# Designs tried in a protein design chat: VHH binders against Rho GTPase-activating protein gacA (gacA). Part 7

Target 1, 338 residues: Rho GTPase-activating protein gacA (gacA), of Dictyostelium discoideum (Social amoeba) (q54y72)
Amino acid sequence: MGSSSSKSSSSVTVASSIDYKAKPTIDELGTSNYSGGLEVSKNLLDFNLGEKPCPLKSVVQDQFTISNSSKTKLKFHFEPLQPKEFQLSFSPTSGSLDKGKSKTIKVKLMVNQKINTNHKVVLRVEGGASHFLTVKIRCETGVFGVDPNTLEHVEDEGFRVPYILALMKRSLIDNGGLQQEGIFRLAGEQTEIKRLKEAMNRNDFTSSTDINTVASLIKIWYRELPTPILNSIPTEKIFYSTDIDECVQSAKNLPEPQKSLLDWLMHLLLMVSSFSDVNKMTAQNLAIVVAPNLYDVSSSNPMEGLVLSQKCVQFLHNVLSHKVAVHKRESVAYEVLS

## First folded at step 28 (VHH; from lc with S104T)

Design pa
Fold by OpenDDE, fold request of step 29:
Structure pa (fold): chain B 338 residues (1-338), chain A 123 residues (1-123)
Amino acid sequence: as target 1 above (338 residues)
Amino acid sequence: QVQLVETGGGLVQPGGSLRLSCTASGFTFSSYWMNWVRQAPGKGLEWLSIISGSGGSTYYADSVKGRFTISRDNAKNTLYLQMNSLQPDDTAVYFCARGETRSTGYFFYWEYWGQGTQVTVSS
């Protein structure tokens, strides 16, 4: 009577590849007006004088060209900006542009206080698509918006990363961030983000009890990098790689420091996801809220921009899911051996 | 401070309809794309729909296309989601999220979220 030891094949429930194949369908009713819009010659206004910080209380100037590629006359205006930290003006602030015509827009910036920021400006077009411009201001040396190689690095759990990241991670963990519901999804308070960012830039930050603010600052740090870390991956690899192994391989092939920065972040997100029952932040949820901060491939087409963002999310989700799976296997193996 | 507050959730029977609202404050509402995202029990976040600042452009996920309608009232700083022909699979927490874009063009990410409103479709 041979006791057939039924090997309970623990079906490792391979996390079902969320079929991100759902192409957003453009409601046909709204597509008609996107055919011929205003074109902008540049979307980034960088007022930095090379390696020198932006001067205070002085006017710096830039310019760009807008062109009407539509079949009709377009009206445009810049949304008013009233930041306390700087004065920004566009000339003209509003106007009309005939079909096939172009207009030069003059930009004046005066910074009132030391600030490092990427400020968003909106160019509105009547009956057309709005354009977004980024005003890059760097008035001081800091830890945000700078080349990561210029920062002080530390060893954090096997990863060489800027000290500021390690500090934020520690602050996040020490204040219960791993168990915080909606961590990385919920935004910190804007004034606190600004305050802490400034403190960090002055190397005056030690800790924060506002865990959502710290989580936001981690995302902001990655987002404000001169070059997003995933931009080193060919767009085709991000867009067409649906296979987890391909995504993982692409991540592994990143150059330094992008690789270390990604690996460190993936490790943090792994830790967060391990508490998903409490914090409600699964690998997928984390990918949704974090991935777009790591990548920047913009389109003039909103639908395309949406799809690109979704593909970036899918890419990071695949990488993170793989890491979670590996970690689970290792943990089980350790338990069996112990 | 940017705030988003979802309302209108509740219990509805299969085949029923529900209208969700998201009230925005602390920013120029009309300047931003707005999104609806949901999370069903045991599932991840699912993007449903996006609407442009002017309301002139809308996109939908295939899962809700033809059943859900996104709209906005900029004078009231309110985003809406009309949900028709609701099914049990539509049971989820529904979030509104502000759409962020890059300075170089359209590349969407969601930095600001509401707390969500529960929608339960049950007989």
Scores: ipSAE 0.855, ipTM 0.951, lowest interface PAE 0.6, mean pLDDT 87
Fold by ESMFold2, fold request of step 29:
Structure pa (fold): chain B 338 residues (1-338), chain A 123 residues (1-123)
Amino acid sequence: as target 1 above (338 residues)
Amino acid sequence: QVQLVETGGGLVQPGGSLRLSCTASGFTFSSYWMNWVRQAPGKGLEWLSIISGSGGSTYYADSVKGRFTISRDNAKNTLYLQMNSLQPDDTAVYFCARGETRSTGYFFYWEYWGQGTQVTVSS
């Protein structure tokens, strides 16, 4: 079951990186060698790069402690590494350790490409047995269910958003999604949703002619955020305000990245609603099918849960209707039927 | 494959009655809250009613309370809407929708919808 790293204090302290790019000469190991002189605090450095945001070409850090319990001063060094798939460095890379002393070794890892490996590192000790460390690297950078601040961002129509969102919008528009009857209301097939979601998580998505599946995945992307974007709005503002200006102001007061993510989505929904004569998706229809994906609250009372969902719909409808009204004054081509 | 299919729509005179059905497949029907929603010509979607998986709890919008009755037959995987005292304002496309909740409690969202059935109330 859950194979995660042991809990440790944050290792965000910055140190100079020395990249050896060396290959270990020894076969796979599962334990450290102890000679009674030098001890290591852990022999597994588990960089679970797919559990939390892990973009390629970014430095992640860990640390461990070496301790000298012998009667003599000990010298150590890490054998050089030369992998092309990642850069791994230790600070310090060598040194000595007096009797009874401990030293923290800082570890920096930068992964240059997708990789799933258990890499072996050798810590040499003068006059003693070598220690073997396992560096567990699993870099499967997904785009769903992760902190959006860790994703690659692009500029899309004046909004700075994760690249996957821009790609999904381009896919919808290029394949006639704005003209698709029931867009965002009709779900894609469950097996196709799963297939495309996995492709997106593997960075294998460019476009799809399956409009309803891509529209479903935009909603799923927002619904699966660790913190849904509207949850930063005070409860009284999202559930009990009926004034459009108050709702709009609450949306404007969102912190980044929530504000940009909401504004980008509202612009997409505005474009969809401007074609409501053919796609049948008015601002109200879009609010109903989209809004509950942007908020989460638990209720043990089904009637309360239903009412809260409907209040969330009303909040988003107010924000979207304001966007429609502003756009209508600036452009006749994007009017929404009321 | 989740599938919802509405039937029973048609033309009816004012004051008449009509019974809609929604046949469900591809999921455990009795595990889900089910909804009726409608869209009148030139208007947005209007939520009408919801029923619990067991059928023990029902809720209605004020606009249809007392005239419409939601029910379900879990043995037939079928949701029903009995509509009485129909008026021209009830003219709409009627949809059934599966009520989705997150695993932590009741906060509904609607991802799976039928394609709808047309109800027209006129003489």
Scores: ipSAE 0.572, ipTM 0.830, lowest interface PAE 1.6, mean pLDDT 81
Fold by ESMFold2, last read:
Structure pa (fold): chain B 338 residues (1-338), chain A 123 residues (1-123)
Amino acid sequence: as target 1 above (338 residues)
Amino acid sequence: QVQLVETGGGLVQPGGSLRLSCTASGFTFSSYWMNWVRQAPGKGLEWLSIISGSGGSTYYADSVKGRFTISRDNAKNTLYLQMNSLQPDDTAVYFCARGETRSTGYFFYWEYWGQGTQVTVSS
């Protein structure tokens, strides 16, 4: 009858060395034959860089070991796919491996232009299952304050967005965020926001029970974009149109990636607003706390700045309210009488 | 840790007056524009008023102009809302919020809010 202690409900779950990854469905997802095949000592190559940006036009190196645990000789070959953004080489690139033998594979990477990606490499094995290696390349620091086009994207509920956004949304939903009173209005604590943001920038984020901190970080992610997503909308359309249909059309006319980023966010806020009886966050409430994070304008006049912020709120409220109305119509079941 | 704590709510008769306070900690209070916002039962948030860091500039929503007065005491790190001529439709939870700006100029966003204080105007 040993003692046990519970952790605080505000504790953050962080798995070290986590690299957020695309989760594609692919026929070529290979695993080693567990009953006797080629084994690899690691299937993630980050070149021991951790959080440091990958240097451009400089060679970085890593290595791993392949081992033949089967009773037959195996032949192997690395697929020669080479994107133009980087050069990747394996030494040896092919060969044979007798039963019970191991071989060290040296890997060299040189990045020619800035890119953040998880590149899949296929290790083909004759007489066994193919194996997939992931090459993690990060030329920019973290996932906050960077051009979203440099981040790896995933499809989340029909929207293609940076993987970190999908992880943050999953964390919110899985930990009861849709039912949390004041979600997106109540800020996380500054120290926890900084700690979790740093974990996300290190790719060490999986989930957190701290709902308000994760919600704050979603807003911060949009606010810290080099170009806020609504800034492509003409000033006349975002601040001075009262026509709901014009606001909706302006949102639809956004270029990518801004359109997908906005649509993803609107879908999340739609989900939150559907629980407003519990969480107290109506579409109007969400617009006031979220909209100003999506736009930036220079004004030396405080009154003008306040009015522009309120107009930005009205714009987003019109777009979000339209989404709510469409969703209600689509979710109403019809009984066809015949 | 940024913290905002509203006090001074309660039950008041129509036509009555009430003064709300918001005590700030964890930041340089005088450097920030501060806001009052309310949420009536079954309704969304309604922005009410904003005051500059020095207290020299104030602005009000039309629904409260002439009845509500925003003020601050920077020595006490406290924001105030004096509410006069209260009506039943002023019944709400009242929040203070810190006005945030970017380095590029004035364009406000609201990241830090208090927990709110209930004001009820009835019979």
Scores: ipSAE 0.534, ipTM 0.802, lowest interface PAE 1.5, mean pLDDT 81
Fold by OpenDDE, fold request of step 29:
Structure pa (fold): chain B 338 residues (1-338), chain A 123 residues (1-123)
Amino acid sequence: as target 1 above (338 residues)
Amino acid sequence: QVQLVETGGGLVQPGGSLRLSCTASGFTFSSYWMNWVRQAPGKGLEWLSIISGSGGSTYYADSVKGRFTISRDNAKNTLYLQMNSLQPDDTAVYFCARGETRSTGYFFYWEYWGQGTQVTVSS
C-alpha cells in the first residue's frame, strides 16, 4: 500500500505585475510644445535665507525671472494666497510678456507665526500651462524638509532612520493604522496635519490617534525631502524597468541614506499590505498613493508628467510586490519548520 | 477642509450609460487637475481619466477611451464622468481624486480622494 504523497505544489500566486507595456513611451508623447511658453528661472523661493530661520513679522524678499519662449504674447497672474500664517506678495501680480521678453518678479514674504513649511504657489498662464513655485519657510529647526542626515537617528526593526519616522510608524501602528481602511490613501485634515507637523518640528510629538493624519505626514516627510529618495535612480531605469528584478536591483543599489529610508518604508508598506483584506490597501494601491512622494521629475507636458508618475508607481509596486512575495515564502518556510 | 463626494453610481445593464458626479469643496476647484480612478473587486486601483483645471485638456486610459468622457463645471465645483457602453468589467467603486503636481512641473500625485461610488454592470 504505497502512500503516494501528493506534493501539493502550492502555486504561490505571484501577484501579477501591472502590465504597463501598452503605455506610450516618452518618445511617443510627441513634443507637443504645449509648454505654455513661459519659463521660470527658479521654482524654489527661499528668500536667500539659506539655513537661517525666517524672521517673524519682518519682510524678506526674493526674486525670479519669467521668460516668454512662446511665439505669442502671454498673460500671466499669480493665484491669490491668503494664508493666516504668512503674507506673500508678488510684484507684479499679473501682466503680459511679449515674445522673447523676460520680466523679473519680486516676492515679499512676512511670516506672522512660527512655521516650517513648503508652500505651493501657482503661476497661471492664459492659454498655457501653469507653473508651480515652492515657498520655503523655516522659522525654526524642524524635522521636515531637511537633510535626513542632520536628524537624530534610531534603529527601527533593523533600519536606521530618523527618530521622527519611527515615532510616526509607532503612532500609526499603536492606534490601529495597519487595519484602517484606506490608510495612506485617505488624507488627514489639513488643519490637523499642520498642527502635528508643527509639533513634530518642535519635538513635541509623541503620538496621535488621527492615523490618517500621521500617514499623510509620513508621505509629506518623504515628499518634502530636499531630494526625493528615488531621484538617485536614473530616470531611464524607473521608466523602462518593467521587470521586477531590475526594479529590486535598482532599489538595492541606492546610496545611503536613501536605501535605508526606502527599506524602512517598504517594510511599513509590507505590514500594511498584509492586512489588505481589511484595510483594502494592496501593494498596488499603496504604490499608487505613496510612490509619487518618493520621486520628482520635471515635465512641461502634463501627459508626460502623468506617464512618469505612473512609471514611478509601477517601479515601487514591483519593489513592494517582490518584498511581499519574499515575506510570504519565508512565512511558509517557518510554518513548515515549526 | 478638502472634500470630494462622488454620486451617481448604481446598477446598470450591459450597454447602458451612467453619469457620475464628484462635488468638490474646501479648495479652489478650478485650480486643480481632477481625476477619476476605479477599483474593481479583487483588483487594484486603476486610473481612468484626468482633466485640467480649465477643462481644456483631458486624457484617458486606453481601457475607457472612446466610451468615457470626463468633464467639469467649475461654477458648480463638480467633476463628471459620462460612461457609455458599459460592460460587466466596468463594475467597480469609482473615486474622484484631486491631482497634485510638483513644484518642478507636471508630476502627478493624488492626495485627496472621495469615498467612492459603486457602479455595478450586470445583466
Scores: ipSAE 0.865, ipTM 0.950, lowest interface PAE 0.6, mean pLDDT 88

Design pa
Fold by ESMFold2, fold request of step 29:
Structure pa (fold): chain B 338 residues (1-338), chain A 123 residues (1-123)
Amino acid sequence: as target 1 above (338 residues)
Amino acid sequence: QVQLVETGGGLVQPGGSLRLSCTASGFTFSSYWMNWVRQAPGKGLEWLSIISGSGGSTYYADSVKGRFTISRDNAKNTLYLQMNSLQPDDTAVYFCARGETRSTGYFFYWEYWGQGTQVTVSS
């Protein structure tokens, strides 16, 4: 693990056994009960991150000043508190401050586990007065560009997928996306895509009426995966297979989570294609606009690149066509038996 | 914001000609390969042609080779498709699409499309 602790810093420690409750602010009881002669320049420590997430296993720093407005030297200390989830240190942790003087307190934070919390810190002053500081920790985990195994999963129509995908699908369906002409082909506005993507990364998304932006973000989610889901398929099977059964078998042989991610997506595209008389997005149209987001290869030849993209489209279209055929057979069997 | 707008569609007699335009905005037009794609009634999308950012390289599907000519005017941010010897089976909605590539090398995907322009070849 990374740590800022060293011989030159006596206040940086990791404590495994102590939790602490901080007293709340007592402003409603009046200021005369609060005075200790020591003043603090700010009561919120955000480590200059603003809305950026706090990095894990990296040291971030903040600082504030304490000032002695009394006629006497004051002694102070920070209550010891080191939860397992993070290390927090103040430099100096304790000391004295002569009358009329100010001192800078440097603060170091290292977070070892993802947490979102407002941690209370108590600064004690000789004579019993307390100051309360809030340490704001927000280790938001983004949902784009990360290993899907690190994301919270839910069951969605029998598929186990990251929660953000289920939210985006629900948003599309609830807002009439299945009937939207050109869905998945027409892109959202770049500024709106960026805005919603940032909201999703902050866990601040439930729904949007902007169908094309949400559809774009589903494609972007797959395109930004560290390893696109089809890249585990052997080159010969993805680019040169003409047999639908071989393509289907290759898809079935994908390891998790790639298999569930593909199956979930194929089910969504099946639903979209069932409304193609309105939305104009046939299974072939959907394969064209979706498949290249699921695979990546580098070519220095533009025509080779175009051909490889088209072969990837053919592969996905074969898989999707199989799903369509199975759905038709199951629908007919249900009608006959019922 | 990336926008592509097709114009120039309409009704034409068999054997006739039309010129389609696609006006681009919101990006550096000359940096991108551009495509023409069509969708005939009741059919899927059919890729027709691609042109390099400079306009120096062009390629065509066999179905339109020799009859259609892709070109671009980078000063006007406009892509063109000259269509000659039109036949009834050329009836379709015609789209322009920006060729997207990965961070290095070529592997195309198509994120930005126009709304399309109708071409009808009849009578």
Scores: ipSAE 0.489, ipTM 0.769, lowest interface PAE 1.8, mean pLDDT 82
Fold by OpenDDE, last read:
Structure pa (fold): chain B 338 residues (1-338), chain A 123 residues (1-123)
Amino acid sequence: as target 1 above (338 residues)
Amino acid sequence: QVQLVETGGGLVQPGGSLRLSCTASGFTFSSYWMNWVRQAPGKGLEWLSIISGSGGSTYYADSVKGRFTISRDNAKNTLYLQMNSLQPDDTAVYFCARGETRSTGYFFYWEYWGQGTQVTVSS
């Protein structure tokens, strides 16, 4: 009489409809103890290279300080990284920090092959919030993954943005991208993306007829920013703001250059959405495919990871929807006055 | 090149069943979470379901829970969606999408999509 233990596969029902009305209680995300946690002195590691290219096959060093502002002793560890392109080490890799104490972390980087990236590192805190550090690796000059302020800027329809964004937008529009079904949803060809990205980094890009590739590169450009756009907004505003006006206000309060970059993007997406009858890309659809490229967070829990992406989508959707609504009102007003 | 191709769409009566397939190529299929997403006429994209690389974990939207079943055959590089008890409101283009994550952990976004397959539920 063999008791067949029916492993009940607990199908966790993830609410498909982002009931944007459900305020996840901070308690459910375990982030409730915003009481004093581990603090980091800096979240960007550039190894004191500034704008200088990272040398290959050489060790560069950086450091930062972690501080315990909590009421208890904290344990921390860095998650292991196994990249092929570079070696990164933290010293110490793990430890404990008493209340009110600080510790200097030494960081060593050796790049094995030419790469431009903003690599994310996770500092785990036992019983606390994890921290994300950005490791800036720049082996060559380029227009991707760099500080936007270091790039040549132009005025594009009232927005001051990097020239490369204006070029990509122009290329997209000139080649019928606004009316292309699935624009920004459909990915470009990977080899072409790579080729054009390299051309852009060399300032050799003028135009492309592959509109999906150009759209992909716009997303990639935003995704590879050292500081993603939405990371400049308090996390609470991204996750807990359900009101359109609150989202819009948060977007308006962005520092430069993030504000101009977001405004430019919203204008482009507004243009795209105006052709939604043809291209099938509504404000909602555009938010779904674009918003995750503007935000850099993660969870060890897959379900939480899904929710996080949905929250940033909702945020951007609210901002974009407002812009669409305003534009429609203005257009009607002009028609009446005309 | 990453490619996703949906098949199995068609016309079905209310209460009927349909099985969709998505054939993947150009990447290690078993290493990625896979998703089904749909777009109904005049509506936005709606996430339906996700399955882990191994197939050991699945999640569903409330709208399809109990009616739809996501599965995969990694040996065939194929994702499936079994749809039962179909209703007119299930009329949509159904897409498979690869789940992207961050190097630091889970943050799902969809960069690679199929062209979609039309499902029409009508009497």
Scores: ipSAE 0.862, ipTM 0.947, lowest interface PAE 0.5, mean pLDDT 87
Fold by OpenDDE, last read:
Structure pa (fold): chain B 338 residues (1-338), chain A 123 residues (1-123)
Amino acid sequence: as target 1 above (338 residues)
Amino acid sequence: QVQLVETGGGLVQPGGSLRLSCTASGFTFSSYWMNWVRQAPGKGLEWLSIISGSGGSTYYADSVKGRFTISRDNAKNTLYLQMNSLQPDDTAVYFCARGETRSTGYFFYWEYWGQGTQVTVSS
């Protein structure tokens, strides 16, 4: 009487990937031809004088071209900027462009205080899509918005990463960030973000009890990289990879330092997700709030931009979900062996 | 400081309607795309709808299309979500989130969130 040991195949319920297949449908009623017929030659205005910091209390100039590719005359205006730290002006500030015409926009910047920032400028088009420009100001050598290879690196739990990332992670963990509800979703205070960012740029940062600010700064650090880490992955792999294994392989094939930076981040997010019962931040939720900081694509179509963002989220979710699944299997195996 | 505060949540019967509000402060409200996102019990975050700064463009997830309407009053710095034909599966915490974009164009991420408002659909 041979006792057939029924191997209970524990079906590891792979957490169901969010079906981001829900294409946002354009409500037909608002189909105004927001085909943003305005093209901008530069979306990034870098006022750094080569490797030198932006000078204080001096006017620096740049220019870019806007072109009307639409079938009609377009009107445009720059939204007024009133930062305290710098003066930024566009000439002309507003105007119109006929079909097929181009106009040069002159930009003047005067920095009043030492800052390192990527400031968003909005170019509004009447009846069209708005354009966003980034003004990059670097008055100090810092740890944000720079080539990660130029930064001091440390070994953090098997990953070679910039020292500032290790410090932020340590600060976040030491101050209970792993158990904090909404960590990485909830933003820090803007003034505190600025203050700590400046301190970090001066190498004066050690720790902060404001865990949401620290979490925000981790996202900001990745977002402000000269090249987002996931941009090293072919766009087709980001947008069309539905299989978890394909996503994981794409992540594994990243060059350095992008690979180490991603792996370090995935490990941190794994730790956070392990407390999801308390902090309410599942792998999916973390992917939603973190993934778009790791990737950047250009779209003049807001719907496309939304879809692309969602695809990026799906990609990171797949990578993170796989990591979570592997970790769970390993943990169970250790428990059984102990 | 950027603040988003959701209100209008509550208990509603199946087939009922509810209007959510999100009051924004600390930024130029009309300059930003705004989103509604929800989280059902035991599920992840689900994007529902987005509206442009001017209110001229709106997009919806298939799950809420035809039932939910996003709108805004820029003079009041308020985002709205009109929810009709509510179902038990619509039970969730509903969040307002500011739409951020990259310097290269439209590529959305959500940096600023409200605390959420609870919507419960039950008989």
Scores: ipSAE 0.860, ipTM 0.953, lowest interface PAE 0.6, mean pLDDT 88
Fold by ESMFold2, last read:
Structure pa (fold): chain B 338 residues (1-338), chain A 123 residues (1-123)
Amino acid sequence: as target 1 above (338 residues)
Amino acid sequence: QVQLVETGGGLVQPGGSLRLSCTASGFTFSSYWMNWVRQAPGKGLEWLSIISGSGGSTYYADSVKGRFTISRDNAKNTLYLQMNSLQPDDTAVYFCARGETRSTGYFFYWEYWGQGTQVTVSS
């Protein structure tokens, strides 16, 4: 009912009993709000959190939250779409959401053939504009979204890290990245990010003059880890400690590979911050743009979500500030002894 | 291609007002939480305000609460910051940033930023 079906794949007849005859009043539509006041908690569905390629002919799951911030009850449904390459379903497929309420949408994916693609899904809101959600499907191996223990490692300035990270750092440094104003804050172009990321996944990357794209991809690499590196730290230590020594101890207590991955990243950010007079990226600025890529948590409350992000920033800023202070003391000692 | 462009900065006297605009392109503007952030000379970034995709929810840092108002016009793909009662401490580069989420539920990160607009409060 108002649904589209695919003739070339596993077709799903979505029988709907949605009452299309219940037309909203002009007040319920408000100012013709195209989304109808519906908020979504994420616009990207990345199954298994990118931990590994989706297995063929096996179900993986994700979920997200929709919230009604409008003054009226809203009705919604997902347009059904069943391409031949994969099967995708939403639960609930349709429904209503009272003023101020939230609802969890569960999503199931089964991939029928090897494919690496971004698929668009339409969430329709009665009397409003459609939302577009992206379903990221990765059914082949690479260096992004995989367990780092499965990757080739190298020694980089005393840290053992996946080779791809060492390549990205070398690319930044060799192309003047430490002097680039706004490095790590200014994003690369989306098309170029996608192109380089796919080249890296094909083992086809050595260097790029596009500093902002490579810096974006370092953040993306950490963000797409199957287990973000800070998630093994107890929530009480991440979110409720303002003590620098406690934050530093929590970072030191990380298991491998998270500890080496964090230490490598902190050393890179320390180098960037040492050029802050030129690049304008202080330790605090770097913590803001980097820290939320290192942690993942679910909240149905937007204010709580914002506060948790800011607490994660504070945690990383404390760790980075400690590293800056230690480096400064070691530099002074070197000058005295020399 | 996601782009954010701030305009409306300038020189203003203490107690004055300015309205900043951030024009968005390359994405469905109404689907995203949007932020204002500033950086004063020689200081780090300070988060100021966030607004929901529909405009129905807004939040402010204590330093600007009651003086600054975040708003959006989804038909024009434009985010606004109305700044009243400006003081010298408000001198900064002002950025808009798109609020990103990565999990089920809310946890924000900020990947897409404008290049900023300078606001200088001086007599």
Scores: ipSAE 0.591, ipTM 0.833, lowest interface PAE 1.4, mean pLDDT 82

